# Miniprotein binders against Mucin-6 (MUC6), part 2

Target 1, 185 residues: Mucin-6 (MUC6), of Homo sapiens (Human) (q6w4x9r395to579)
Amino acid sequence: GHCSLEGGSFVTTFDARPYRFHGTCTYILLQSPQLPEDGALMAVYDKSGVSHSETSLVAVVYLSRQDKIVISQDEVVTNNGEAKWLPYKTRNITVFRQTSTHLQMATSFGLELVVQLRPIFQAYVTVGPQFRGQTRGLCGNFNGDTTDDFTTSMGIAEGTASLFVDSWRAGNCPAALERETDPCS

## First folded at step 2 (miniprotein)

Design sA12
Fold by OpenDDE base, second read of step 3:
Order: sequence, then C-alpha cells, then structure tokens
Structure sA12 (fold): chain B 185 residues (1-185), chain A 95 residues (1-95)
Amino acid sequence: as target 1 above (185 residues)
Amino acid sequence: DAEELKKKIEELIRKAEELLKEAERLLKEYLETGDPELLFKSILKAIEAIRLLMEAARLAAQLGDKELVEKIEKLTIEALKLAYEALKIYVEEHE
C-alpha cells in the first residue's frame, strides 16, 4: 500500500483515492495492529500563508509507547524531544538521510516512510501486504475499495473529506476545509 | 499521453529493479565483511527503490493499468522484504 501527502494539502490513500483538505492540526495518518507498541503515524499541518487554503505539511510523527520520532520540515529529527544524528537507530526503526532533499524511515515491521524536504515538504508511506485491511487514518483502510476510505475513527463512512479528516484529529484544532481533487492530478 | 506515462512507469520500474539488485549485492557483501556501512547502503537502496515504485504506482493508477499496478506491488513487496531483512540484521546485532 502506498499513501502520499503531496502538494501541501493533497492525500492519496493506500487504495489510491485522492482527496484534498486544508487543516492546521495533527492528524492520525496510519494506525494498525500491525504496528508494534501501539504505534501510529501522524501528520502535522500548519498555516503556510494568510488564507485558510494556505496550509501545508510541516512534520511527520511516528508515535509509539517507546518512541516519538518527529521529522520536521527544518530537517531536524527528534526522538522523545531529543535531536538525533542521522542515521539514527532505535529498536526496529532507522532514520536515514538519503539525499539533500530526502529523509527516510525504515522499519522492521513493514512500514516505510520517505520524506521530501524541498521544494515542498511531502511524505510517502508504504506498508507491507500484512497491513491489508488493517489500517485506519487519513491513509485509509487498504482494502482495495476506494469507496470506503473515508471511514471515520468511529467506523462511520463519510461522504466528504472534511468530516473524515476531522475525525482523525489528534488534538483540539479547527475544522478542516475540503476541495475535490481530480484523480488524474 | 498514456503511452508516455507507460514509458515513464516502465523506466521507474527498471531503475527500481536495478536498485534492488544493488541492495541485494550490498547486503550480501555486508554479510561477508561485517561493514555496517554496507548494510546502511543496502537499506538506502531498497528505500530508494520503494520511492520510485511509489511514483510508478501513482502513475499506473492514473492509467488504470492493473497489470502494471500488480507488477509494481510485487516489486514493492520485494523491496520491503529486503529492507526488513537488512534492518532485522542490524537490530539483532545491536540487541
């Protein structure tokens, strides 16, 4: 499964459903029982301009019972608030600098993350086949059906991206805005 | 242009395959030498392959070419497996 966060406000789910939203919150990107230690991948969005539509991804966070790995747009990688040198290894997670513009997080449990730093901070999530039908969050449920990707944290299928996205907020934040996306984009 | 996209996808796949072969070579060399740099390089190559395959998948989805998607998925699984194995080795050596 491949999930992408691109262009500041575009998301493509594991099932290849594209959508767009504008929010300034931390959202659960991926939860799964396949992630050890109650792991979850989260996306942090913030204002990138003056208008409500000017939002962008500013950080990606992997949170478990033991680690809080933050990859920020400023290229700083932290674990539990401490800055770490790359390559950084903790248990079954390794964070690498591949190029001047790309950071990568590899895991032993079937999760891979690629972060593009420039010109736009973007993230690409790949999960192994063992995750099929066992994921939830902004990246969807990875079951091959695009029509049910907007399933909320409460298990309710939504027709709009905004309500779907809002259900996956990890904090108290304003409601997200949505815009339809061309599948060919 | 569907044909152009298809060519691009195929090119991405080709590059990914090359990276995977290199990753495998590096991993094998690591197993022989014990040089941790080789292990990391192997992982990096595998991850780069995944990145390319993700782009390929995106384009393939646009084309609606199920066959290409399937091919990409298989390669992605292979790449993930390689990365997993390499990282597993690292973890075991540092336990």
Scores: ipSAE 0.000, ipTM 0.166, lowest interface PAE 14.0, mean pLDDT 90
Fold by ESMFold2-Fast, scan of step 2:
Structure sA12 (fold): chain B 185 residues (1-185), chain A 95 residues (1-95)
Amino acid sequence: as target 1 above (185 residues)
Amino acid sequence: DAEELKKKIEELIRKAEELLKEAERLLKEYLETGDPELLFKSILKAIEAIRLLMEAARLAAQLGDKELVEKIEKLTIEALKLAYEALKIYVEEHE
């Protein structure tokens, strides 16, 4: 299945339901028991240009007990806060330059991420068939039915994207002129 | 094997171009009829074309053919623009 983050503010779920949101936070794209070591894929959004209502993707994060891989629009790849030269390989994950404008994160567990760096920062998530019906997050539940794709982190199917998106906030909100407050909040 | 890889890349490009042509046709038909199913089908075909072009780009990079990589990148940008326009219309109508 395929999930895309396009145009800086549009998401198409694994079940092909498109929607838009305007958040400026870190959001859970994908959680699944199929991801090793409590893994999750996350997306970081921030304000886009001079438009007051638009947001854009600025980074994609893969977080597990072992790794915190961040791929940013500045073409910097870090793991656990340390910058890495490409190709970068861990036991189960390889990050490499696919083309002059695209980076790929390939994994041994059926998850692939392709990030477009130019002309606009975008991400494409591919998961193997083992993930069918076993995903949660902004990319939807991958069950073949688009009517419940706005299922919140609390398990409630919503009719609108706003409550759905808000429920998948990771609580980590980057801002150029702000710093994170109390981590125990 | 470089020849086999090149054939696979060209086939992915061919399929992507056909999907993009169909996506554009569906979008134009939607603009004439207002049928939301056509808009939705246009979006799906454009996204599938992007997926095929990304696989083609991976293989072309592996082959080391810079001209082929550039051709695929140009097609990918066109596919992304088409998908964005269709998605924008879809979301605007459903906001």
Scores: ipSAE 0.005, ipTM 0.294, lowest interface PAE 10.9, mean pLDDT 73

Design sA13
Fold by ESMFold2-Fast, scan of step 2:
Structure sA13 (fold): chain B 185 residues (1-185), chain A 95 residues (1-95)
Amino acid sequence: as target 1 above (185 residues)
Amino acid sequence: DAEELKKKILELIIKAFELLEEALRLLKEYLETGDPELLVKSIEKAVEAIKLLTEAARLAAQLGDKELVEYIDRLTKLAEALADIAIKIYVEEHE
């Protein structure tokens, strides 16, 4: 199944349900028991530089007990806070430049991430058939039915994207970080 | 080369409008059929147009043409609105 984060704030779930939201924090894209070591894929959104009211994807994060891989719109790749040169390989994950404008994170456990760096920062998530019916997060539940794709972190199916998206907020907000770095002179 | 950048910007804008025309055609077809897949295809075309307009804005900024960047940004908001309308219809009518 395929999930996409495109055009700054557009999402299409694994069951092909499209929606848009305006968030400025870190959100859980994908959680699954199929991901090793309590793995999760997350997306960081911030206000667009061109408009105060618009938001855009600025980074994608893969977090597990072993790794915190961050791929930023500025083409910086870090793991556990340390910048890495590409190609970067761990036991089960390889991050490499697929094309001049795309980075790929390939894994041994059926998850693939392709990040478009230019002209606009976007992400494409591919999961193998073992993930069917076993995903949670912004990318939906991958059960072949679009009517319950807005299932919140509490297991409730919502009729609106706003409540759904807010339930998957992971709590790390760029605005909050900005305030913390400038608390006083 | 400034002249090559101007040509590329215009080509991207033209291609973006062709995609928006396709998005509108798909919405018109949706009015006739009620097929929600046509809404999804319309959204895909509008999003592709946004990608091309974003690249056009980047090249316009590289050219140092602030006014052109603002014009392209307004076109991008128009493409975003079209996608938002199609998403709203999809959610409200086919949820």
Scores: ipSAE 0.000, ipTM 0.255, lowest interface PAE 13.1, mean pLDDT 75

Design sA14
Fold by ESMFold2-Fast, scan of step 2:
Structure sA14 (fold): chain B 185 residues (1-185), chain A 95 residues (1-95)
Amino acid sequence: as target 1 above (185 residues)
Amino acid sequence: DAEELKKKIEELILKAWELLIEALRLLKEYLETGDPELLVKSIEKAVEAIKLLTEAARLAAQLGDKELVELIDELTKIAELLADRAIKIYVEEHE
């Protein structure tokens, strides 16, 4: 199945339900028992300069017990806080430049990520059939039914994107991700 | 080949424009009938147009045509505004 983060603030779930994103935080895109070492794919959103979008994607993170791979819109790839030259290979993950504007993270466990760096930072998530009905997060539950794609982290199906999105925040929204300063300062 | 890229970009833009026209038609029909299914279809068409325009912008950037990238960005903003408004209406009126 395919999930996409496009146009700065849009998400299309694995079951093809589109919605718009207006948060500034790190959010869980994909959690699944099919991911090794308690793996999760996450997206970082920050304030956008585009008048028709309040927020946009600025980084994608793959986190497990062994790895914290960050791919940022600045074309920097890190693992566990250390910058890596491409192609970068671990036991189960390879990050490489697919084209002059696209990076790919290929895995041995049925997850593939393609990141468009320019002109707009975007992400495309592909998962194998073993993930069907086994996913949680912003990309939905991958069960072939769009009516429950807004299933929160508590397991409740919501009718609105806002409650769904907020439920998938990964911890606190750190001040470092905010571009605002207090206007009264 | 620059000419092949130009032709591909043109095809993507024309397909995206066709999808935007269909999205507007569905939105108009929704405003006349109140059928939320038409609004959902309108959103789907607008989002599909954004996907095609995003790919067109990528190819235009690869071609080095900054003016074409700016044009596609402007079209993308129109598609985003349509989708954003339609999604807001759907959430407020039918969710």
Scores: ipSAE 0.000, ipTM 0.161, lowest interface PAE 15.1, mean pLDDT 73

Design sA15
Fold by ESMFold2-Fast, scan of step 2:
Structure sA15 (fold): chain B 185 residues (1-185), chain A 95 residues (1-95)
Amino acid sequence: as target 1 above (185 residues)
Amino acid sequence: DAEELKKKIYELIEKALELLLEAIRLLKEYLETGDPELLVKSIEKAVEAIKLLTEAARLAAQLGDKELVEFIDLLTKMAERLADTAIKIYVEEHE
């Protein structure tokens, strides 16, 4: 299945449900028992410098017990805080420059990430069929039903993208609610 | 080649406008029928338009045509607002 983070603030889930959100935090993009060592893919959003988006993707993070791989819009790749020259290879993960403007993170466990660096930072997540019905996070549950793709971290199907997105926040950050971008008017 | 790049940008914009008009048509049909599948299709067309406009903006920036970039940004914002509105309606009315 395919999940995309495009146009700075748009997400299309593995079940092809599109939505937009206004978050400025680190969010769990993909969490699954299929990811080794308690792995999770996360997305970092900040206020946009691109005129057609109010919130934009600024980094993608793969976090596990062994690795914290960060790919940022500044074209810097780090693992556990240390800058790495490409191609960079670990036991299960290889990060390399696919084109002059795209990086790819290939894994041995059925996860592929392609990051567009310039001029708009975007990410494309591909997962193998073993992930079907086994994913959680902003990319949805990959169960073939789009109506429950807004399932929160508490297992509740929400009626709005804002509550869904806020539930997948990874850390102490401002809530991605309408009132946070338009204070109590 | 700047001329070939410009032609590709306009082709992307034209295709995006066709998709955006289709998204509007589908949203109008949804408002008349209440069929949530039409709303889903409207959202899909609007998002596809945004993807094409995003690529057009990238190429326009490469060309250094600031006015064209601003025009594409305007169209992208319009498409984003349409998609947001349709998604909100879908989530609130059919979930």
Scores: ipSAE 0.000, ipTM 0.161, lowest interface PAE 17.1, mean pLDDT 72

Design sA16
Fold by ESMFold2-Fast, scan of step 2:
Structure sA16 (fold): chain B 185 residues (1-185), chain A 95 residues (1-95)
Amino acid sequence: as target 1 above (185 residues)
Amino acid sequence: DAEELKKKIIELIRKAFELLLEADRLLKEYLETGDPELLVKSIEKAVEAIKLLTEAARLAAQLGDKELVELIDVLTKYAEELADLAIKIYVEEHE
């Protein structure tokens, strides 16, 4: 399946349900038992310029017991708060520059992330068939049915995006990512 | 089909290995000529190999073949070390 985070605030789930939201915090994109070491993929959103109703993706985070990989719109890649040269490799994850404007995080466990750095920061998530029906978060549950793609963190299927998105908040604001990466800033 | 997946994995590993041999040759040619464009080409080939090996590892994990995953990891580590070396030389000597 494919999940996309485009145009600053537009999301398309693994089951191809599109929605938009306005938020200024860290959100869980993907959580699954298929991710090793309690892994989760998260997205950080912040206000775009000074617009009251506009928000945009500013960073993507992969967090596990071993790693905290942050890919930011500033084209900086860190792991556990330390900046890394690309290509960057851990045992199961490789982050590399796919093109002059795109970075890829490839894994051995069926997750792939492509990040567009310019002209606008965007992310594309691909998961293998082993994830079918075993995902939760903003990218949906990947069960082949779009009617329950707005399943909240409490297991309730909502008809609107706002309650769904709020249930997947993982932090307080972009400032939360700053605090987590403070040793490197 | 498990047999078809195995063939795909082996082909990805074969292509990655050829790219790594090319990256190594380019790096060695750089050591004799001092041409920084050869370092860039070496890095590009090593990164291409890493991409193929990562896909091979994904398929091997999906197939449940832990031995294949571990073998692919060894090649991926080599590819990363080769790329890191070439990048370090380029930054230190030509930036």
Scores: ipSAE 0.000, ipTM 0.078, lowest interface PAE 23.6, mean pLDDT 73

Design sA17
Fold by OpenDDE base, second read of step 3:
Structure sA17 (fold): chain B 185 residues (1-185), chain A 95 residues (1-95)
Amino acid sequence: as target 1 above (185 residues)
Amino acid sequence: DAEELKKKITELILKALELLFEARRLLKEYLETGDPELLVKSIEKAVEAIKLLTEAARLAAQLGDKELVEWIDELTKLAEILADEAIKIYVEEHE
């Protein structure tokens, strides 16, 4: 399964359903019982540019009971708030520079993350076949059916992205519905 | 290449428009007949249109055509309005 966060506001789910949203919050991309230690992958979006309606991905976070790995657009990698030099390894997770413009987080449990740093900060999530039907979040449920990808955190299927995305907020942030669509995001 | 992408974008937009027109037709017919199947189909068509427009916007962004992205976004807004309205009706009818 491949999930992508591109162009600042575009998402393609594991089931290859594309959608767009504008928000300035941290969102859960991926939760799954297949992730050890209650692991979850999250995306941080913030304002970008002059307009308040412009939003973009600014960081990706892997959070577990033991680690909080943050990959930021400024190429800073932290774990539990401490800056780490690359390559960085903690148990079953390794973060390293793949290319001059790409960082990679490799794991032993079937999760791969590639982060493009420039010209646009983008993220690409890959999960193994063992994750099929066992994922939730903005990346969808990886069950081969695009029609149910917009399932909220409460298990309700939505027809459009706005309420779906808002349900996966990981903090107290303004609702995406309150944001104006900006093509420059 | 760029020309191929433009062609793909155009195809997506055209298909989306067809779906939106159909969604509208179905919704209108529902309002006249009360047939719940028409409402469901309307929602499906509208949602599919949004999907295609979103993909088109992504490809347009990839081309760096900001004006095209903006134009597609406007269409997307219209599609969302239609979808939201149909969904709203559906929810109300099932309360």
Scores: ipSAE 0.027, ipTM 0.398, lowest interface PAE 4.8, mean pLDDT 91
Fold by ESMFold2-Fast, scan of step 2:
Structure sA17 (fold): chain B 185 residues (1-185), chain A 95 residues (1-95)
Amino acid sequence: as target 1 above (185 residues)
Amino acid sequence: DAEELKKKITELILKALELLFEARRLLKEYLETGDPELLVKSIEKAVEAIKLLTEAARLAAQLGDKELVEWIDELTKLAEILADEAIKIYVEEHE
């Protein structure tokens, strides 16, 4: 299955259900029991004015008990807060430059991530057949039925993208942090 | 029949995304091996994806779904960038 994050704010699920949202936080893109060490793929969105959206993808994060790999739109790759030179390899994950404008994160467990750096930061997620019917998050449930792709973190199928997206918010909201000045000086 | 059109659009988009993944994989393998057949196959897959996305956009326009048409157009531009990059490499190789 293939899931894409494109044009700043457009998402196509593993069951090919397209939708759009405007968010400025970190969102869970993919959770599955097929991911080792309680792994999850997450997407970070922040303010922009590009591609008919008020927000855009700024980073993709793979988080597990062992690793926190962050791939940022500024072409910085970190793991557990430390900048890494490419190609970067762990036991089960390799991050490398696929082309002049694309980075790839390859894994041994059936997950592949390709990130387009230019002209617009975008992400493409590929999962193997073992993930079928076993995914949760913004990329949907991968069960071959698009009518329940908006299943929230509480397991409820929603009719709208807004409630679905909000349910997968993971908490980090950098765009909101500088809107107020400190009253103490 | 709107539901049949939606199903067809979905199938075309999924196939196009698979072809774009294959095109990128083939281009990467070409950069590693220098095998010109891989470069040609990469271009072929990217062009096929563009054709499928163009048809998906036509069907989405039939539905009157302007937002879906715009999104498919963005995907098509990305496919065109990939195809153009591979074609540039091909031309440089043959000069």
Scores: ipSAE 0.000, ipTM 0.120, lowest interface PAE 20.7, mean pLDDT 72

Design sA18
Fold by ESMFold2-Fast, scan of step 2:
Structure sA18 (fold): chain B 185 residues (1-185), chain A 95 residues (1-95)
Amino acid sequence: as target 1 above (185 residues)
Amino acid sequence: DAEELKKKIFELILKAIELLREAMRLLKEYLETGDPELLVKSIEKAVEAIKLLTEAARLAAQLGDKELVEEIDILTKLAEYLADLAIKIYVEEHE
């Protein structure tokens, strides 16, 4: 399956459901029992400096019991708060520069992340077939049914993106629903 | 119908994203193997993505969604960059 975070604030789920949201927080992008050591992939969104998008992706985080790998739009890669020079390798994860504008995080457990650094920070998530029906978060549940792609962290299928996105916040941040009422944040 | 037009726009965007992923994969394989046919295939996929994104932007403009047009333009620039990069490598290394 493929999930993408593109154009600042567009997301396409593993079941190919596109949506857009407005929020400035860290969100759970992918959780799965297939990820080792309670691993989770997260996306950090902040206010955009340009008129075409209220918010934009500024960092992607892979968090497990052993590692907190942060890939920032500033082209900085850290693990557990320490800056790392590429290529960077742990037991199961390798982060390297795929092209002059793209970084890749390759793993041994069926997860691959590619981030575009320029001209706009974007992320592409690929998961192997073992993840089918076993994912949750902003990238959806990967079960082949788009009608339940907005399944919240509490297991409820929503008809709107705002409630879905808010349920996957990983911190104390303003809710996306409140932000939608502000014409220009 | 605006909703049907919007669905068509996003179908085009999704197909373009798939093509861009294929283009990146092919370029990565080229960097590992040196096979110039992989560069050619990468260029072909990126160019096809540009065509789909251009159509998506046209339809988004018809819908009057200026913000969506701008977002599609960002994806189009990515596709153009990938094509240009692969072409540059092909010219410098294999022509």
Scores: ipSAE 0.000, ipTM 0.083, lowest interface PAE 22.7, mean pLDDT 74

Design sA19
Fold by ESMFold2-Fast, scan of step 2:
Structure sA19 (fold): chain B 185 residues (1-185), chain A 95 residues (1-95)
Amino acid sequence: as target 1 above (185 residues)
Amino acid sequence: DAEELKKKIEELIRKAEELLKEAERLLKEYLETGDPELLVKSIEKAVEAIKLLTEAARLAAQLGDKELVEKILFLTIEAALLAYRAIEIYVEEHE
């Protein structure tokens, strides 16, 4: 399955449901029992430099009991707060420059991450079939049914993206900026 | 006739794959040149691929071929991701 974070504010879930949000927080992108050492993939959003009300992806984080790998839009890769030269390899994870504009994080456990650095910072998540029905977070539940893709951290299926996104906030951050999705004509 | 139906599905998938490859080529050229017309053409080709894959999925469901439906699903996801990426880049550039 494929999940994408594009154009600073768009997400497409593993079940191919697109949505948009605006927020200035770290969000849980993917949690699964298939990830070793209580692993989770997270996305960091901050205010856009161009627009007061717009936000953009600024970093992607892989966090486990052993590692805190941060890939930022500044092309800096850190693990547990220490800058790393590429290619960077651990037992199960390799981070390397795929092209002049893309970094890749390859894993032994069925997770692949590709980060586009320029012209726009974007992320693409690929998971193997073993993750089917076993994911939670902004990338959805990967069960083949788009109607329950907005399942919150509390296990409730919501009809709207805003409550879904806010439920996956990590840390003490402001709520996502209010935005009317379907204004009445 | 199940055989004729399967042949139709295979033709739709082949055409969609060609369109998707062309969409990827156009997006790559856009990243190299900055020509926004290439970005629009990339979106156009990806959307056309999705239309063909939607028809292929309908026919595959009629045939009852679960593995074929799954193949079409993965290809549709790839086409959708490319289209969304290109549209977002276009929107950002024309803000």
Scores: ipSAE 0.000, ipTM 0.101, lowest interface PAE 19.6, mean pLDDT 72
Fold by OpenDDE base, second read of step 3:
Structure sA19 (fold): chain B 185 residues (1-185), chain A 95 residues (1-95)
Amino acid sequence: as target 1 above (185 residues)
Amino acid sequence: DAEELKKKIEELIRKAEELLKEAERLLKEYLETGDPELLVKSIEKAVEAIKLLTEAARLAAQLGDKELVEKILFLTIEAALLAYRAIEIYVEEHE
């Protein structure tokens, strides 16, 4: 399954459902029993302009009981608040520079993350087949059905992205704004 | 035989891990002694590990065990990064 965070406010789920939102919070992208140590992948969004519709991804966070790995738009990588030099390895996770513009987080448990640093901070999440039907968060449930991707953290299927996205907030933040997906943006 | 194949894969992985451990040791010794032969040996061990892991991945793919393939590939990345680091160290010391 492939989930993408692109264009500052666009998300494509594992089931290939595209949607758009504007929010300035930390959101859970991926939770799964397949992630060890209660692992979760999160996305941090912030304002990128004056308008409420000007939001962008500014960091990606992998959080577990043992690690808090943050990849920021300024290319700083931290674990548990401490800056780390690349390549960085901790147990079953390795973060390294893939290209001049891309960082990668590789794992031994079927999660891969590629972060594009420039010109737009974007993230691409790949999970192995063992994750099928066992994921939740903004990336969806990876069950091959796009119609139920907007399932909230409480297990309720929503018809709109805003309520869906808000349910996956990892903090007390303003409500997200829903916008139509523009394939040309 | 799937079971036999799995055993072979496990053995390859084990050997690769041992090689990586040795590569790390050698790299550490290089940092302490400055002997370039140790550096080269470290890289050689890492490359050898990659070869074994590549074979393991191929076999795992034959088994249709995608998860195992991913694990092996992860180890492959580790091996590659180790070799890369070794080279970086050398370059930094000679700049």
Scores: ipSAE 0.019, ipTM 0.321, lowest interface PAE 4.8, mean pLDDT 91

Design sA2
Fold by OpenDDE base, second read of step 3:
Structure sA2 (fold): chain B 185 residues (1-185), chain A 95 residues (1-95)
Amino acid sequence: as target 1 above (185 residues)
Amino acid sequence: DAEELKKEIELLIRWAEILLKLAERLLKEYLETGDPELLVKSIELAEEAIKILTLAARRAAQLGDKELVEKIDKLTKEAAKLADEAIKIYVEEHE
């Protein structure tokens, strides 16, 4: 399964459903029992301009019971708040520079993350087949059905991205703007 | 082969440019005709352009061509702006 966060506010789920939203919060991209130590992948969005619609991805966070790995748009990688030099390895996770503009987080448990730093901060999440049907978050449920990708954290299927996205907020943030559109809906 | 890779990147960029132009045209036509299909297609094309440019960006980065990266950056911003505008209209029309 491949999930992408592109263009500042565009998301494509594991099931290849594209949608857009504008929010300035931390959102859960991926939760799964397949992630060890209660692991979760999250995305941090912030304002990138003056208008409320100018939002962009500014960081990606992998959070577990033991690690909090943050990859920021300024190319700083931290674990539990401490800056780390690349390549950085902790147990079953390795963060390294893939190219001059790309970082990669490789894991031994079927999760891969590629972060494009420039020209736009973007993220690409890949999960192994063992994750099929066992994922939740903004990246969807990876079950091959695009129609139920907008399932909230409470297990309710939403018709629009706004409520869906808001349900996956990791903190107390303002609601996402209702400018999410799915032209295929 | 770096030269071949560069050519591919340039092709991707050209495709994106075409898509953006089409998206702009469709958006304009929508504003004139009110045909919702045009608006939807405009959004789709703009979004596709972003995807293509993303791929181009990866390859350009690998190639280490700063000029290409800058060009891609500029086009991506334009595409995003267009998408944003079209989406805004879409949302307003469906409120």
Scores: ipSAE 0.000, ipTM 0.169, lowest interface PAE 12.7, mean pLDDT 89
Fold by ESMFold2-Fast, scan of step 2:
Order: C-alpha cells, then structure tokens, then sequence
Structure sA2 (fold): chain B 185 residues (1-185), chain A 95 residues (1-95)
C-alpha cells in the first residue's frame, strides 16, 4: 500500500482517500502490530513562513522502544537526539541518500519511507501486504474501503478530516509553543 | 516579504497540482468501478484546486510576477476543464 504526504499539507491514505489539513503538531501516520517494538511512524507539521495561515510537513519520525529516528527538512538525521552521518544503519533500518534531493529509510519489516527534501519537503510511505487491515493513523486503516479511512484513535468513523486528524495528535504538541500567540484569540 | 510570499505561492501551485492529479485518478477509477463516492470526491478535489489557484493568482498578481500569473492561469484552465467533465457526469447520473 502507498500513502503520501505532499504539497505541505495534503495526505493520500493507503486506500487512496485524499484529504488536507492545517495543523501544527506531531501526528501519528502509521501504527501497526506489524511494526517491531511498538513502532510508529509520525509526521511533524508547522506553520509556513511569516503567513502563519498555512502549515507544512517539517519532519518525519520513526519511534520504537529502541529508536527515535528523525528526518527533518533541513537534511539532518538524528537517532535518539544524536546527529548521524549517512548511510546510517541499525539492526533493521537503513537511512541513506537515494538522490541529491531524496532520502530513503529502508526496513526489514515491510516499511519503506522516501523523503523529498527539495523543492518541497514531502514523504512517501510504502507498506507490504502483511500490513493490510493492520494499520491505524493518518494513512488510514488499509482495508480496501475508503468510507472508514477517517477512523479516529477512538475507533469511530468520522465524515470530516479535521476530527480525524485531531484524534491522531501525538502528545503535548511542543511545536505549538514556538509559535507567535495571537493576542486577539 | 516578497521572497516568502513567492515561496507560499509556489507551495499553493504544487498543492493544486497534487489535488488535480488525484481528482483525475479518482474520476478514472469511478469510470471503471461506478463507485459514486469517487465521483463526488473527484469534483470536490477539482473545486478545491480551483479555489487554491484563485488565491495563488491573486497573490502572484500582487507580486507583479507575470510568469507565475500565466503558469497559474494555465493550470486553472486545466482544473476547470476536469471539474466541468466530472460535473457533467454527475448531472447525467442525477437528472
């Protein structure tokens, strides 16, 4: 299955359901029992430039009990807070430069991530057939039915993207604390 | 800031291109499967692309960037054509 994060704020699920959102938080893209050691793939969104009216993907995170791999739009790769030179290898994960503008994270467990660094930071997620019907998060449930792709973290199918997206927020959203506060809000 | 506004315009253009490409894919899939949800979604995405391109065109005009204005105009015409085609199918199915 393929899931994409494109154009700064646009998502296409594994069941090919497209939607957009405006958010400034870390969101769960993919959770699955097929990911080892309670693994999850996450996306970090932040406001664009001085406008503050638009949001864009700024980093992708793979988090498990052993690893916190962060790939950011400024071309820095870290694991557990330490910067890594590419190619970077762990037991089951390799991060490497696929082209001058693309990084790839390849895994032994059926997950692949390709990140476009320029001209716009974008991400492409590929999962093997073992993930079918076994995924949760912004990338949808991968069950072949688009009508329930907006299944929230509580297991409820929603008709709107905004409620769906908000349900997949990861933790306290530290990115929001770095933003200009509106005195009129 | 003119440079930051130009980056925002470029982002809007790319996003509209992505929406338009997806609208085309959904319309094609509708023609193969007959799933009415795909047709409705295709129309919604094409309309959203037009709205984004309209905003991008207005901002590009403010910058005085004639090349961006012309690029956006061409893409807007493509999006309008797709929307018209999908809406005609929708009307035929419902009337």
Amino acid sequence: as target 1 above (185 residues)
Amino acid sequence: DAEELKKEIELLIRWAEILLKLAERLLKEYLETGDPELLVKSIELAEEAIKILTLAARRAAQLGDKELVEKIDKLTKEAAKLADEAIKIYVEEHE
Scores: ipSAE 0.000, ipTM 0.073, lowest interface PAE 23.5, mean pLDDT 72

